# Designs tried in a protein design chat: VHH binders against EKC/KEOPS complex subunit cgi121 (cgi121). Part 11

Target 1, 174 residues: EKC/KEOPS complex subunit cgi121 (cgi121), of Schizosaccharomyces pombe (q9p7j3)
Amino acid sequence: MILPLFPETQVHVFVYENVSNCAAIHEQLISQNPIYDYAFLDAATILYKKQVYSAIIRALEDRRDEQMKTKTIHSEVILSLSPKTEISSAFRQFSMTKKSKNIVVVKIDSKLTEEEEFERLDKLVEGNRVEFSDEELQKLIDFKVLKKNYKLDPSTLENPLASILSSIALRGYS
Key: E = the ipSAE of ESMFold2; O = the ipSAE of OpenDDE; V2 = 0.75 times the mean of E and O plus 0.25 times the DockQ between their complexes.

## First folded at step 6 (VHH)

Design A36 (from m1 with S30R D31S L100T; framework vhh_7n9e_1)
Fold by ESMFold2-Fast, scan of step 6:
Structure A36 (fold): chain B 174 residues (1-174), chain A 123 residues (1-123)
Amino acid sequence: as target 1 above (174 residues)
Amino acid sequence: DVQLVESGGGLVQAGGSLRLSCAASGFTFRSYWMYWGRQAPGKGREWVSGISSSGGSTAYASSVKGRFTISRDNAKNTLYLQMNNLKPEDTALYYCATDTSPFYYYSGSYDYWGQGTQVTVSS
């Protein structure tokens, strides 16, 4: 998709369910293999498309303003999903783990088309690709994980979108 | 005061072998992933290989897979790269590197890296 404030930035988001090789992907990420330069998120932490886009926008704003706290735009997306936590805490809360089963993959600044990124990712991820939509995401979310990550109370749980987006946009302020 | 010092480079004919070493000091070597990268004349830096703290996990760039072997000796604080069946395209300055931060994604920039050892492969 095109982001209004960043119209020249290519953004691709992919969702995979029933992934069998998360441990192998995790090892490649730690090895810093550049082929794996994506944000690999645990789908158990993502409820809405807007949640992902808000984190992407925040990461791009931090890059524009020369205020990134992590080494890559993709790690900055992971940090940007987390409200008021340290980098290591953000990765523990939102990044895929060796035990993840469903993942959301973000690519920023791709020099490839969406179809070419699909082809590349299908070679790296052993799972079933599904549509990046609120409907599909809501099949993969873990509400206990979501509640804990965003510190949602009972009054917020009935309509969590505004609270989640506010947490992402106001990271570091409240 | 982290220091990484590479050695073992040289001139070799295509099809030959070299073993590079990296002596690490100033940090708890056994606790961190270690990496080999290279930079050919007029080109950017290229990741070559990575090895986990225990040595139990390794990864390689597709261009060197099957020809290069990364290993480490935690008792000696030394990282190795065994390079077999060298090609002219392997000609580059080879450097070792590490990241002691919680950043786990490729950045093209390491927290610490050495000055490198030159490898030249003639046809």
Scores: ipSAE 0.156, ipTM 0.580, lowest interface PAE 5.0, mean pLDDT 86

Design B01 (framework vhh_7n9e_1)
Fold by ESMFold2-Fast, scan of step 6:
Order: sequence, then C-alpha cells, then structure tokens
Structure B01 (fold): chain B 174 residues (1-174), chain A 123 residues (1-123)
Amino acid sequence: as target 1 above (174 residues)
Amino acid sequence: DVQLVESGGGLVQAGGSLRLSCAASGFTFSDYWMYWGRQAPGKGREWVSGISSSGGDTAYASSVKGRFTISRDNAKNTLYLQMNNLKPEDTALYYCATDYEPFYLRTGDYDYWGQGTQVTVSS
C-alpha cells in the first residue's frame, strides 16, 4: 500500500485468524528477535482498515517530525492506536498476547517484496491468513474491548468509526 | 529518578551457581518490564532475559535457556536471576535494565540500566 503523505514508505498489513502459536510469537517479541520486527496487534481491538491506516499515518508523522515516543516505528504504530500517550497502557490495550487467537500484523519499511513478506510471515504465524478488509475485521472484533480502549458510550458503539479516528488523530494533541 | 543496583556476582567454578539481585527504586516497579543483560570483556552488550510486569511472561537468550531463571518480587521491588550450570563463556558484567516498552526493544538499548555486577566463571 501507498500512503498519499508518505508515497516512499512501503506498508503491508496482514490478518490471521485461528492462530495457535501466539504464545511462541509473544516469547520471540519479548526476546527481541529481529525476525519478528512487526507490529503484532490483537484483532479483538481492530474494527476498520481506516483505524490501522490512521495509526500508521500518525506514527509516520511522528517519525517525520522527530517526535516518536517509542524506539521503533512498529512500536509507534501500537502507541498511535491509543487515545492516550501512555506507552505501557497502549501495549496492554492493543498488542497481541499469548492468549490472542486472531492478529493483525503491520510491516513498515520492508526490505522484502510483498510476496516475500507473505512467505516469511506464513512461516512465523500458525493460522489462516484472511483478507485485510472491514468485512473480515468485523468478524474478529471484541466490542467490549473496543468500548474500553476508546472510552465509547453505548450509543457510539452503533457507529464508532468517527470517534475512533478522532481519538487516533488527536492523541496527545487536543 | 530511576535507580537500579545489582548484587550477587562473584567468582565461581564451571558448573556452579549464582543468584543475582537487582534492587529497583524511583519508579513503580510493578508496572514495568525488567531485563537482564551482560557485557563480556571486549564485546558489546548482550540481552540475557526479560520478565513482564506481573511475572507471567519470561523469555531467555538461546545461550542461557534452561540454565538461567528470571524472577521478580514486586512487593520488594527486586529482580532476580538464578544462574545454574555456569560456563566460562558466561563471564561478564551483568546489569539489570528496564524500559517503558514491553516488546520491540532494540538489542542492548534500554531506557534505564544499572551499574552491573561482575560474574567470573573459572574453568
């Protein structure tokens, strides 16, 4: 994917359902294995493609402006999903856990082609790859998690897109 | 003002054991991931082990897996590293570290780290 404000930046987003090895992936992330340099998100927290894109754009803006709060662009994507500027809280809210079943994986600045990233990730993730689409994401979301993460009241759960995007775009600014 | 103070190092024979401690102060220890790293003479820093804020998740470098055990006592603000079946190549300055990021840290890059405690393993 090409982002209008960052046309030079390669971005790939993958969705996996029924993942059986989240505990093993989690251990590799803690051990700082460079092969796992991706943003691994719990799909229970992601409702829309635009939600992921907004976080990516915010992270890239922060990198461009030399205002990243985390050490890597992938960590910055995870932080950027949060309506707050608390790094530890953002990771607890959005990052995959050893109990996760469905995940969204983001790669920025890949040195590999898209097909090579597909083949690499398919070897790391024991699950079924599905299309990165609103339809597939809506099958994997947990609305209780979404409500808690974005402080949504019951009425906004009927159409939360604008609230989520506003929270991401205005995080730490307004 | 984050402060990390390691202790428990010393000289041991190959096959021996040591238990390292790290006393933490100046931050809410129970909210942070904690790490052990080491630096051998003439070499760069190497990550050894990590533990989640609750202690529920741990990870180890392949070179120490099965021999070292990381643990923490949040009530005492203390991190531990139990080192068993020590080898001469384990000789290094051992330091504890913490970072605001639970994952995705660059190898050897931490926000805060201690002064270290020396471990020397004789053949």
Scores: ipSAE 0.014, ipTM 0.414, lowest interface PAE 6.6, mean pLDDT 84

Design B02 (framework vhh_7n9e_1)
Fold by ESMFold2-Fast, scan of step 6:
Structure B02 (fold): chain B 174 residues (1-174), chain A 123 residues (1-123)
Amino acid sequence: as target 1 above (174 residues)
Amino acid sequence: DVQLVESGGGLVQAGGSLRLSCAASGFTFSDYWMYWGRQAPGKGREWVSGISSSGGETAYASSVKGRFTISRDNAKNTLYLQMNNLKPEDTALYYCATDEEPFYLHVGSYDYWGQGTQVTVSS
């Protein structure tokens, strides 16, 4: 995918359900294996495509403006999903864990084509790849986790899109 | 200020064992992943091992897997590295490290390192 504000930046987003090797992937991330340079998100935290895109745009804006708070663009995507600027809190809220079952994977500035990333990532992730769509994401979301992460009250929980996007866009100013 | 102080290094013969300690202060130790790294003469820093805040998850570099064991005592704010079956190739200055980005890839770097403790393994 091409983002209108960042037309030179290649962005790929993948969704996997019923992943059986999250503990092994988590181990590779902690061991700093460069093959795993992606943003691995717990799908329980992601309700909309626009939520992911808003975090990607915010991360790219911070990189453009030389204001990244984390060491990689992929870490910056994870931070950018959080309504707060606390790095460790954002990772606890949104990153995949060894107990995750469904994941969203983001790749920015790939040196591979999208097809090559699909082939590579399908070998790393032992699960079923599904379409990156609101319909598929809504099968994987945990509304209790979403409510906690974005501090949603009962009046916004039934249609939280605007609140989530506002939280991502206004991170650091609210 | 984050302070990390390593100890327990020394000279041992190949096949021997050493236990390293790292005393941590200036941050809430029990909330952070902790790491061991090493630097051999003329080489860059190499990651060795990592442990989660609770101690429930550990990771090791391929070169030390099965020989080294990382552990921690959160009540004492202390990190440990038990090194068994030491090889001459393990000769290095060993550093304790932590980072403000726990739980993710650090692109081979950490924000906080101790001064190190020297381990020398003779043939």
Scores: ipSAE 0.015, ipTM 0.385, lowest interface PAE 6.5, mean pLDDT 85

Design B03 (framework vhh_7n9e_1)
Fold by ESMFold2-Fast, scan of step 6:
Structure B03 (fold): chain B 174 residues (1-174), chain A 123 residues (1-123)
Amino acid sequence: as target 1 above (174 residues)
Amino acid sequence: DVQLVESGGGLVQAGGSLRLSCAASGFTFSDYWMYWGRQAPGKGREWVSGISSSGGSTAYASSVKGRFTISRDNAKNTLYLQMNNLKPEDTALYYCATDWEPFYMYAGDYDYWGQGTQVTVSS
């Protein structure tokens, strides 16, 4: 995907369900293996496509304005999902863990086409690729995790989109 | 709830060795990966090493690979870092972290749970 306000920035988002090798992927992230330079998110934390896009846009704005708080654009996406600017907390809340079953993977500034990234990721991730859509994401979300991460009350939990997007947009200004 | 206490730092000459320890409490130590990180004066934080819950997998930063060895004793809830052939560039505050401290993935800024133990290498 190409964003109109960032036309020179290539953005790809992939969703995998029933992933069996999250522990192996986690090991590669620990070793900082460059072929794993993606944002690996736990799908239990993502309810909407707009949630991911809002975090990507915020990360790209922070990079443009030289306001990034992390070392890579992919780690900045993970931070940008959090309503707070605390790096450790954001990663605990949103990053894939060894026990994750379903994941969302974001790639920014790829030198590969979307099809080439699919081929590459299909070799790294042992799971079933599904469409990046609100319908598929809603099958994978954990509402208890979502409520905790965004501090949602019961009255907003049935329709939390506006609260989530406001939390992402107002990060650092609240 | 999670408590991590580092020890074993000190002053050594270049080429020397030190063994660091991290005593863990407040969680099921044997279920988690553990990590060592460091921060030198005037520099950002750097991931140093990681070890799987069983001890079967280890990872090292390129700057320390071949010189440092990470290990753990799950019966004692203790993490270790054996540091050999120390260089002046290894001078830093060393601290340990568990698998919910994600600095190892992206080497970004982060909070650490332990107070750290100072390592100073002269020469």
Scores: ipSAE 0.012, ipTM 0.211, lowest interface PAE 8.3, mean pLDDT 82

Design B04 (framework vhh_7n9e_1; at its last look DockQ between E and O 0.79; V2 from the best seeds 0.00; counts 0 for: pae E 8.9 > 2)
Fold by ESMFold2, look of step 7:
Structure B04 (fold): chain B 174 residues (1-174), chain A 123 residues (1-123)
Amino acid sequence: as target 1 above (174 residues)
Amino acid sequence: DVQLVESGGGLVQAGGSLRLSCAASGFTFSEYWMYWGRQAPGKGREWVSGIDSSGGSTAYASSVKGRFTISRDNAKNTLYLQMNNLKPEDTALYYCATDYSPFYTRLSDYDYWGQGTQVTVSS
């Protein structure tokens, strides 16, 4: 997909469940293998499509304005999910770890169609692709993790979208 | 002021072992990923090994896998590289570097670099 405000930037988002090789993917990321140039997120931290899109938009705006805090657009997406500006904390909270079971994968600046990008990504991820939808994300979320990451209480946990999006939008102010 | 200081290099015969250290100061060492790189005479810089902020995950270039072991001691702010079964091809200036994440970045784009320590392996 192309976001209206960023017409030269193609973005793809994929969701995988029951991923068996997150440890191997993590090793490839450490080795700086450019084939793995994606943002790999732990799906346990993602409840909504809009959560991911808001982080992508924030990262693209920061790149456009030369205000990125991290070195790649994909790492900036991970930071942009966090309500706080601490880089190491954002990666600890939202990034795929070697122990993750379900993941959300973001590719920015793709030169490929969604199906072409999927074909490449499917060689890297040993898991089952599911639709990028609120319905599927809801099956993979860990609400205890979500509550902790965004400081949600019982009054907001039944419908937390506005609280989460506000946290992303207000990052750096509180 | 951020400082990375490598030590432990020297001359060694093929098949020998050497242990490199990288002393870090001026930043929160335990929150950063650490790396070893090397530059052989007349060659560009080459990524060698990396280790996450906790020390739980490591990675190695294929040319050193099984012979080199990266480790870190977050209490001492020190990174290590144990090099065994050294070969003449391992001759290089070895340096440590740091970054906040493992995502693909060019080797030249790391936040901080050490001065390097020379390793020379004779046949």
Scores: ipSAE 0.011, ipTM 0.461, lowest interface PAE 8.9, mean pLDDT 85
Fold by ESMFold2-Fast, scan of step 6:
Structure B04 (fold): chain B 174 residues (1-174), chain A 123 residues (1-123)
Amino acid sequence: as target 1 above (174 residues)
Amino acid sequence: DVQLVESGGGLVQAGGSLRLSCAASGFTFSEYWMYWGRQAPGKGREWVSGIDSSGGSTAYASSVKGRFTISRDNAKNTLYLQMNNLKPEDTALYYCATDYSPFYTRLSDYDYWGQGTQVTVSS
């Protein structure tokens, strides 16, 4: 995928359900294995494609403006999903854990084609790949987690999209 | 003000054991992944072991796997490295480190290095 605001930046997003090896992936991340250079998100925190895209765009804007708060663009995507700028809280709220069952995986600046990334990730992730679509994400979301992460009130619960996108875009301004 | 203070190093004979400790202060220790690294004279820094914030996930360099055990006590803000069956090639200055941001940063990019504790293993 190509983003209109960043047409030279390659972005791939993959969704996996029923992942059985999150603990093994987590171990590879703490061992700093460069093969695992992706943003691994818990799908329980992601309701919309636009939510992920907004975080990616924010991370790319921060990199362009030399305002990244984390060491990698993939870590910056995780931070950018949070309505707050505290790095530890963002990782606790949105990152895959060893107990995650469904995950969203983001790759930025890949020199591989989408098909090559697909083949590579399928060897690393023991789960079922599903379409990156609002329909599939809505099957995996935990609404209690979503409400807590974005401080959603009863007036926004029926249609939270605008509130979530505003929280991502206005992070650090209020 | 973040501080990491290592202790427990010393001189030991090959086949011996040592337990290193790292006392952390100035941050919410229970929310951070922790690491042990080492540097032998004339060598670069080598990653030794890592542990997640809960202590439930650990990883080890191939050179120490099966001999070293990393653990943590979040109530005491302390990281440990139990070193068994020590070899002369384990001789190095051992450091603890933390990184609150990326999962897979290089050891040299870790925030908040301690002063280190010297481990010397005689043949």
Scores: ipSAE 0.196, ipTM 0.584, lowest interface PAE 4.8, mean pLDDT 84
Fold by OpenDDE, look of step 7:
Structure B04 (fold): chain B 174 residues (1-174), chain A 123 residues (1-123)
Amino acid sequence: as target 1 above (174 residues)
Amino acid sequence: DVQLVESGGGLVQAGGSLRLSCAASGFTFSEYWMYWGRQAPGKGREWVSGIDSSGGSTAYASSVKGRFTISRDNAKNTLYLQMNNLKPEDTALYYCATDYSPFYTRLSDYDYWGQGTQVTVSS
């Protein structure tokens, strides 16, 4: 897909459930294998499409403004999901781990169509692809983790999206 | 200031073993991935092994897989590399390294490196 504010940047987002090889993927990330040049997110921490898009946009804006805190656009996406400025905290909060079961995968600056990118990624991820939608994300979310990551309380749980987006947008301004 | 100090290197015969240590300070050690790299004379720096913050996940270069074991003790702020069945081609200066953004970073771009410890394997 193309984001209106970034027409020259193609973005793809994929969701996988029941992934059996997260440990293997994680090992490849440790190895810094360029074939795995994606942002791998734990789906348990993602509730909305707009949450992901907001983080992507934030990362792209940071890159545009030469204000990235991390070294890659994909790591910046992970950082951008977090209300915290600490990189290690953001990765701990939102990044896929070897224990993850369901994941959201983001590709920035893709030169491939969505289908072509999927075919590439499908060789790396052993799981079931599901639709990137709020409905499917809601099936995979861990609300305990979500509440912790964004410090949600009973007053903000009525509309958690607003709180999440505010947290992403206002990171570093608290 | 971030400090990484390697130790444990030396001269060993082929087939021998060494255990390297890296003492870390100046940052929250337990929150960062750690890496070993090495540089042989006349060659570029190469990645050897990596370990995540918890120590639950590790990775190795194909040339050392099955022979080397990376581990960490977060309580001691120390990274280790157990090297078994050493070969002459393992001769190099071994570095401990860390990066604030662990994904997809070139070795040359790592934020911090130690001074290295020399490992020499004779035939």
Scores: ipSAE 0.292, ipTM 0.688, lowest interface PAE 2.3, mean pLDDT 92
ESMFold2 (binder alone), look of step 7: mean pLDDT 82; pTM 0.826

Design B05 (framework vhh_7n9e_1)
Fold by ESMFold2-Fast, scan of step 6:
Structure B05 (fold): chain B 174 residues (1-174), chain A 123 residues (1-123)
Amino acid sequence: as target 1 above (174 residues)
Amino acid sequence: DVQLVESGGGLVQAGGSLRLSCAASGFTFSDYWMYWGRQAPGKGREWVSGISSSGGYTAYASSVKGRFTISRDNAKNTLYLQMNNLKPEDTALYYCATDDTPLYLYTSEYDYWGQGTQVTVSS
């Protein structure tokens, strides 16, 4: 996809369910293996496509403005999903863990086509690919995790989109 | 209930060596990556070194690469840092740390830290 404010930036988002090798992927991420230079998110934390896009846009804005708080654009996406600015907290809230079963994978600045990234990721991820859509994400979300991460009360949990997007956009300024 | 206890610090002359130990309890040590961090007077915490659960992978901050060696003994639940050719700028509190979340940064921000052991290197 192409973002109107960042037309030169290639963005790809992939969703995998029933992933059996999350512990192996986790080991590669900790060792900072450059082959795994993606944002690996736990799908239990993602409810909407717009949630992911808002975090990507915030990360790209912070990079443009030389205000990134993390080492890579992919780690900045993970941080940008959090309503807080604390890096370790954001990673515990949104990153894939050894115990994750469903994941969302984001690639920014790819020089490859979506199909080429897909082929590369299929070799790294042992799971079933599904469409990046609100319908598929809603099958994988854990509402208890979502409520905790965004501090949602019962009134906002029924229709949380605006609250989530506001939390991402106003991180550190609300 | 993670507990980490460092030992082995002390006062040493420039060019000297020290070996730090970290005794771990309250978690399955052999399943976790382990880290050493340090904090010099008037500075924030910085990452020094990391080691994988099996010991098969190690990583070092550029400032210590070639001088420090990280190792572990999973049978003893103990992490080590062998420090050679110490410099005055290595003076700091040295902390043992762990976190089970993947970290893209080699960050100084971990869930669990020990109390620290003081290393002072005189010129």
Scores: ipSAE 0.006, ipTM 0.195, lowest interface PAE 9.8, mean pLDDT 84

Design B06 (framework vhh_7n9e_1)
Fold by ESMFold2-Fast, scan of step 6:
Structure B06 (fold): chain B 174 residues (1-174), chain A 123 residues (1-123)
Amino acid sequence: as target 1 above (174 residues)
Amino acid sequence: DVQLVESGGGLVQAGGSLRLSCAASGFTFSDYWMYWGRQAPGKGREWVSGISSSGGETAYASSVKGRFTISRDNAKNTLYLQMNNLKPEDTALYYCATDLEPYYLWSGEYDYWGQGTQVTVSS
């Protein structure tokens, strides 16, 4: 997919449900295996496609402006989901864990075609791939986790989109 | 500045054991993942093991799984590697390492490595 603000940047987003090998993936991430150079997010934290795209755009803006806080664009996406600039808390809040069941996977600047990325990821992730859509994400979200991560009150939980997007876009501003 | 100082290496016979230590300073040790790597003569650096900030999560390279145990003492800012059933192919300079960031770093190597401690396993 093409982002209008970054038309030269290849972006792919994949969603997997009922993943059985998150512990094995986590071990590969610890070893810094370059085959696993993706942002692996816990789907329990993601409610909307726009939430993911807002984090991607923020990360790409920070890379363009030479303001990245992390070493890679993929870790910068994870940081950019957080309403704060603190790296360790962002990873605790949004990255997949060994106990995750459903995940969202982001690839930026792919050296492979979209078809090749699909084939590659389907071999790395032992789960069921589903469409990256608001409908599918809404089946996987944990509202208790979402509320905690974005500091939402009960009235905001009824329609949290604007609050989430503002938190991502305005992180560290005014 | 980050300082990592390894100790505990030496010469052992095949089937023997060694315990390596790494003394860390210059950062809040208890907040970060720590790693062990090694470099054999004529080879590149190889990741060996990693441990989470609390010690609750560990990971191992397939070549050492079941033989090596990583642990840490956050009160002493010290990382350990217990090596059992050593083999000649374990002969290498062993380094402790850290990035001061989460394990989602893809630069190809860790930012900070110690100078290493030599382990030699005789046949």
Scores: ipSAE 0.015, ipTM 0.333, lowest interface PAE 7.2, mean pLDDT 84

Design B07 (framework vhh_7n9e_1)
Fold by ESMFold2-Fast, scan of step 6:
Structure B07 (fold): chain B 174 residues (1-174), chain A 123 residues (1-123)
Amino acid sequence: as target 1 above (174 residues)
Amino acid sequence: DVQLVESGGGLVQAGGSLRLSCAASGFTFSDYWMYWGRQAPGKGREWVSGITSSGGDTAYASSVKGRFTISRDNAKNTLYLQMNNLKPEDTALYYCATDYDAFYLRSGYYDYWGQGTQVTVSS
């Protein structure tokens, strides 16, 4: 995809359900294998496409303004999903774990086409790829995790999108 | 004011064992991934092992897998490396490092580095 505010930045987002090899992927991420240069998110934490886009936009703004708190754009996306600026807590809240079942994968600054990224990721991820859509994400979300991560009150549960997007946009100031 | 102080190095014979320690201060140790790296004379820095903030997951360079064990004690702010079946090629300065976004691809670069502890393995 092309972002209007960042038209030179190529962004791809992939969703996989029923992933059986998260432990193997996690081991590669800890060992810093460059083949795994993606943001791997636990789908249990993502409710809307706009949630992911808002985190990507915030990360790109921080990079543009030389205000990144992490060392890679993909790590900055994970941080940007968090309502707080604490890096380790953001990773605990949103990153894929070895026990994850469904994942969202983000690639920024790819020199590959979307089709070529599909071919690469399909070899790394043992699961079923599904459409990146609100409908598919809503099948994978864990509302208890979402409520905890964004500290949602009963008054915001009916329409959590606005609260989530505000938390991402105001990260560090809420 | 991050400080990492390595200890436990020394001279050992091939096949021997050593346990290295890294005492951390100046930051919330339990919130950071920790690493052991090494540098042999005339070579670049090599990643050896990594451990997540909780200690629940570990990874090792292929050259040390099965021989070295990384662990941590968050209550004591201490990182450990148990080194068994040491080989002459393990001779290097061993250093402790932290990398707060270690999940994602930083070859050889870390936020904080200790001064290191020398390990020498005789043939």
Scores: ipSAE 0.000, ipTM 0.339, lowest interface PAE 10.3, mean pLDDT 82

Design B08 (framework vhh_7n9e_1)
Fold by ESMFold2-Fast, scan of step 6:
Structure B08 (fold): chain B 174 residues (1-174), chain A 123 residues (1-123)
Amino acid sequence: as target 1 above (174 residues)
Amino acid sequence: DVQLVESGGGLVQAGGSLRLSCAASGFTFSDYWMYWGRQAPGKGREWVSGISSSGSDTAYASSVKGRFTISRDNAKNTLYLQMNNLKPEDTALYYCATEYEPFYVHTEGYDYWGQGTQVTVSS
């Protein structure tokens, strides 16, 4: 995909359900295996495509402005999903864990086509790839997790998109 | 706010042992994974070991497995690395880090890692 504000930046987003090897992937991430250089998100935290895009845009803006709070663009995407500037809190809230079952995977600055990334990721992730769409994400979301992460009240639950996007865009300084 | 201070490095003969410590402050230590990484002269950073918040889960790089043991004392906000049967190739500046960057500890330059403690193993 091409983002209008960053047309030079190649972005791919993939969704996997019923993943059986999240513990193994987590071990590869902590061992810094470069083939796993992606942002791995827990799908229980993602309701909309726009939520992911807003986090990507915020991360790219922070990189452009030399204001990244983490060392890589992929970890900056994870941080950017959080309404807070606290790095460890953001990772606990949004990143894939050993217990995750459904994941969203983001690749930025890929030299590969979407098809080539698909072939590569399907070898790393033992699960079923589904379309990156609001419809598929709505099947995987955990509303209790979403409410807690964005501090949503009952009045915003019927249309939480604006609240979520505002939280991402307007998070404060550390 | 996060501060990490490493200590315990030094010069040791091949086959010897060292115990490294990392004193953590500025965050709730018992809630976070902790890691040890190293940077050898003229090389990039390398992940060495990790330990879960409770201490029940540990992981090691293949190059150190069986020789190094990671542990923590949550009451003292301190992370440890017991290094046995040291080899000249273990010579490096050793850093500790929090789960802030568990997936990207190979990045270079300043980050949320500590200042490091130098380990030199003579042949």
Scores: ipSAE 0.000, ipTM 0.187, lowest interface PAE 11.0, mean pLDDT 81

